# VHH binders against q9p7d3: the designs that were tried, part 48

Target 1, 295 residues: q9p7d3
Amino acid sequence: MSVITQAQEIPTVAANPDFNYEGDPIIIQLCDRDTVFELSRDQLLGLPESILMCLFPRGLLLDYEIQECQLTQRPLIFQTADFDPSLLQYILNYFQMAENRTANDEIALSPPPPSFPGKCGIILLKEDIEFFILPPISPTTNIAIEVSPNDLLKLKQRVAQRLLQQKKIFDCLHLENSTSEGSAEKNLVRMLCYSGFHEDDEWKRRIQEPHRACITSVTLTNLDFSADQGPVSDPEYFPVYHKLLLFWQKPARKCWWDSSTSITYNGIEFATWVRRVWTLELAVLGANTYETAAV
Below, E stands for the ipSAE of ESMFold2; O stands for the ipSAE of OpenDDE; V2 stands for 0.75 times the mean of E and O plus 0.25 times the DockQ between their complexes.

## First folded at step 19 (VHH; framework vhh_7pa5_2)

Design H6 (at its last fold request DockQ between E and O 0.81; V2 from the best seeds 0.78)
Fold by OpenDDE, fold request of step 20:
Parts: C-alpha cells; sequence; structure tokens
Structure H6 (fold): chain B 295 residues (1-295), chain A 125 residues (1-125)
C-alpha cells in the first residue's frame, strides 16, 4: 500500500515492546466509576483503541507506570475516565473469551487467511447517540411552544426509552427508503455483514449515560472470513477483511443526523434530532502490535 | 456517476494566495469527510487537510497549518481550500478526495473512496 505522508498518531496507551517482564503476569487494576476491573498488561494493550481512548483520554504511559509502581512497590491502579462499567465488562469478557478460544485452538469460525496478521479478528461497532428535542411550533402563532423544565425532563426520558428499545443495529439506517442498491448505507451494511454481522443483529449493550441525553451502544463480533459473499472467482476482488484492516487499531467514525424519531406528549408531537456517531474498529488477537505499521 | 472536479489552481508568486474549489456530484456530499491531498513532482502524495461531515472539525498538515483553510458548503456540494502565503514547496497537483469514514489519520489511499482529477498549483517567482 502506498503511503500518504502524514504524521502518525500516538497510541492512547503507549508501551515499550522491549519491556519483558519476567515472572508472574502483571495485574492491572482499572477503577471505573465504582467498579474495579483486573486485567493483564497484554489484555489492556489488546483492547480496541477506541475503548482505550474512552478510558484514557489523556493517554497512558503504561510501561512507565508499571516501572514506577514496581520501584515504589505500589499497586498498579489506574483511574479511568467516565465509562459505563457494564460496557467495559462486556468488552473484557468478550476478549477474554476470544483469548481462551484462541489458546485452546478452538477455531469457532473459519481460520484466518495467511494474509491476516493474527489468529482472530474482533470487530467493534459502537454507537454514540446524542439527542435533542425540538420545541414544537404553534401553528397559529408560528412561535415555539414553551416547555417546562419538568416536562422537558420527561420528554428526554421518553425519547431515551424509545431509543433504548431500538435494539437492531441497522434499523437506524432506514435501508427500506433507499432506492439505490449502491447507496452508501447499503454498502455499509453489506460490508459489515460480509464481516460477520447479520442484518438482524442487535446491540449487545445499549445504555443511557447518566443524566445525559446520550445513549451508548456496543456490539462485538468475531471477524468471519466465510461471511464474505463476494465473487471469489474474481482475482481482482478484495475481500472485505482487507478493507477492515484499515480499521485495525485505527477506529473510524461515521457521523450523521437522524430526525426520524418523534414523540407525542400530551397530544403534542415533538420532533427530535439525533446525532449518531458510529465507531468501527478491528482488533486482532495474536498479532504483533508492532507490526501494524507494516500492513 | 460520482465526480469530484477541482478548480482554482494556477500560477502564483511566493506569498500569493489561491482558492481551490472542488465540486462534488453523484453522491450525498454531507455523508463524506472531505480532504485535500497533494502530489508534488517527484514526491509521493501528501495529506493536506480534512474537514468533517458538517464542517465541525478541521485538520491540517503541519506544513500548511496557519496558511491554509479548508471549508465546505454542503448546500452547494463544494469543498474549498483557501491557500495563503504560498511557498514554492506548495507546488503540487491538488486532489479533492472523499471518505465515507472519518479516520484518525489519512495515511493510505484506501481511506479515500473518491478522488478528483486534481488541479495544478504552481508557486514560482
Amino acid sequence: as target 1 above (295 residues)
Amino acid sequence: QVQLVESGGGMVQPGGSLRLSCAASGFRFSDYVMSWVRRAPGKGPEWVSTISYYGGSTSYADSVKGRFTISRDNAKNTLYLQMNSLKPEDTALYYCAASYWEYPDYSFPEEYDYWGQGTQVTVSS
């Protein structure tokens, strides 16, 4: 691949590949809100960059911290940024399961092709929603109807509930309204489905952020190399997993506005504006994280 | 058919200014992150600038930071690059490019879905 000259971003969690810790695995404690998670150095480094960015928005010099803790005989404890512990638990469990499978040579899916840099690929799809309720406009006065703060809170709750009930990942793309098979949305769904998603897949976790008109959703799936239904006979066909490698430790984002959600409260219909941000990232297990630059 | 057509290039003296435009057609313009990439003679492509879907965020290469300004008009399906304080080193073919995804960095051609044909910018005394 031809390289376009650009400054590379520094990874969120910086580690020194030359640091070999002999002995028992170093256990890291992550304090996330009121929950403490334990994971190894490798497990932490193996997490998706997008998640690490959420946990450590200021970055983390991991090996420096480890060394300092060892020198001072202090426990290795990191305080994370505000991140829903249930989401983190889901993610950690998923990766742990994947690691276990890999270690046991239990290949749940088709083995990766030789061109794949690892033993297992995990796709992370995350949605961040921020929604806004628009004040209704009086048809007679053409003036916005005043909504009390209490009513606004109730409205927000109602909108949140509605959004939380929208569990299917791809419903928000409104594919039924697309007249072109070549629409960007259809291509997106195709890409994801060819990677291991299914059209009817649901968000595995979907939560409202505390006291915010925000909803965060996450789903993880294993990269399925057999899911690609492209023309295998076409030598020029690039399998979808090649495209996904662009997302390896490089989370991509898609942002759009959705106005399809409305709520009725006290006989008045309220329009909502929903900002949706999708984050797509590929994590690769068993890959030398240092070889990512060569792909 | 997807088209990106660049314009506004030309010859200018050092210290001069140019404004590039890129007219997009054949796709929903607001669905794509837009970028400028340039290729100088004998050199590889260089990322210049990117603007997000709705213009909320912009990024620039260090080489052009403070001198170039990227903007977009979604209503007109047009991308712009205001280039001020031009230097001979800015001489290049400037490409308009569209990306469906917003990437942390644009280091690979595959991160772009659509490309224009380019407009030549020459900075010479």
Scores: ipSAE 0.871, ipTM 0.946, lowest interface PAE 0.4, mean pLDDT 90
Fold by ESMFold2, look of step 19:
Structure H6 (fold): chain B 295 residues (1-295), chain A 125 residues (1-125)
Amino acid sequence: as target 1 above (295 residues)
Amino acid sequence: QVQLVESGGGMVQPGGSLRLSCAASGFRFSDYVMSWVRRAPGKGPEWVSTISYYGGSTSYADSVKGRFTISRDNAKNTLYLQMNSLKPEDTALYYCAASYWEYPDYSFPEEYDYWGQGTQVTVSS
């Protein structure tokens, strides 16, 4: 089957890869809630597309804005959409460390094969949880029982605390309930573990969003090429980096509902529903901007 | 054994309607985003439509938007494509395809894990 004809998604941050800026590096200020982040054009463009979509859901014409600010001598400052600053700081620090490593010609633990389009790969795994609490139906009125706003807040806090305590990345997939080695959940975990994760890994960042019944978790890890250097069981996943290149600049989503659960509060059992969205994306540092490899 | 079997194709006149079905077996249907991809005579494959895991989100190629409706029934492991106001340009072999991940676009066949054999749709007098 040849390449499938479809309109390609437009990058969230529009930039001209051939454009050069003379003089001092251009510093961009991002205002994210009460926090200002300073970064270069290259640092901004190097962030995963999924993160740029969170910061600029309406897009950003970056080189246009830079040129306008240079012409008018205005500071280059952007307001982001609502995104937790501690998550953004974690991501920016991780990419800064990786950029320093590649700029100093340091070799990652497993050097990339020649066909890999850059110097290193960084895997982003993100979980977005929305949770919902439904009061039980009264048998006499056939409508949901009344819950005070204060009690609902306490219920939300208790559910959030329980979900935050689930720190292991793969626990939500309930792998112990599968009898098949080839189940979709086991195949997903196997692919990630061949690429640099470990089965007992915990989220590096896991936070409750303020003012919402939402939890966001992020882990970044380096793409590990060591599994691609010898014979390994389950050859459908090797070489692993070829599979991960499908996610290069193309964040993919996996959405599902957890099994229905409940929570008891003041002697009353409330149904709790959890919707999870995983986002998987590969970032490639040191990539050739004139041509990119496809898998 | 994973299997995707399309049906419901045939010959219709311009302006007519057809309803395609795709029966899935050998995998957990609700774990997969489902798509229709078509191949017209003498042309390469073209993405037509995609529906999310539980049917909450749908997308369509501009060429079919407003005329085609994708749907799924996870209890029956079946994907559907209702095609209305058919044009001669819709003549193609229509494939059912399954993807574990929901991608922002589907430009590579490798983004789909499973493919059907296709059902022929012909729009002509």
Scores: ipSAE 0.683, ipTM 0.870, lowest interface PAE 1.0, mean pLDDT 85
ESMFold2 (binder alone), look of step 19: mean pLDDT 84; pTM 0.863
OpenDDE, look of step 19: ipSAE 0.844; ipTM 0.941
ESMFold2, fold request of step 20: ipSAE 0.622, 0.644, 0.664; ipTM 0.846, 0.855, 0.863
ESMFold2 (binder alone), fold request of step 20: mean pLDDT 87, 84, 85; pTM 0.888, 0.858, 0.872
OpenDDE, fold request of step 20: ipSAE 0.858, 0.851; ipTM 0.943, 0.941

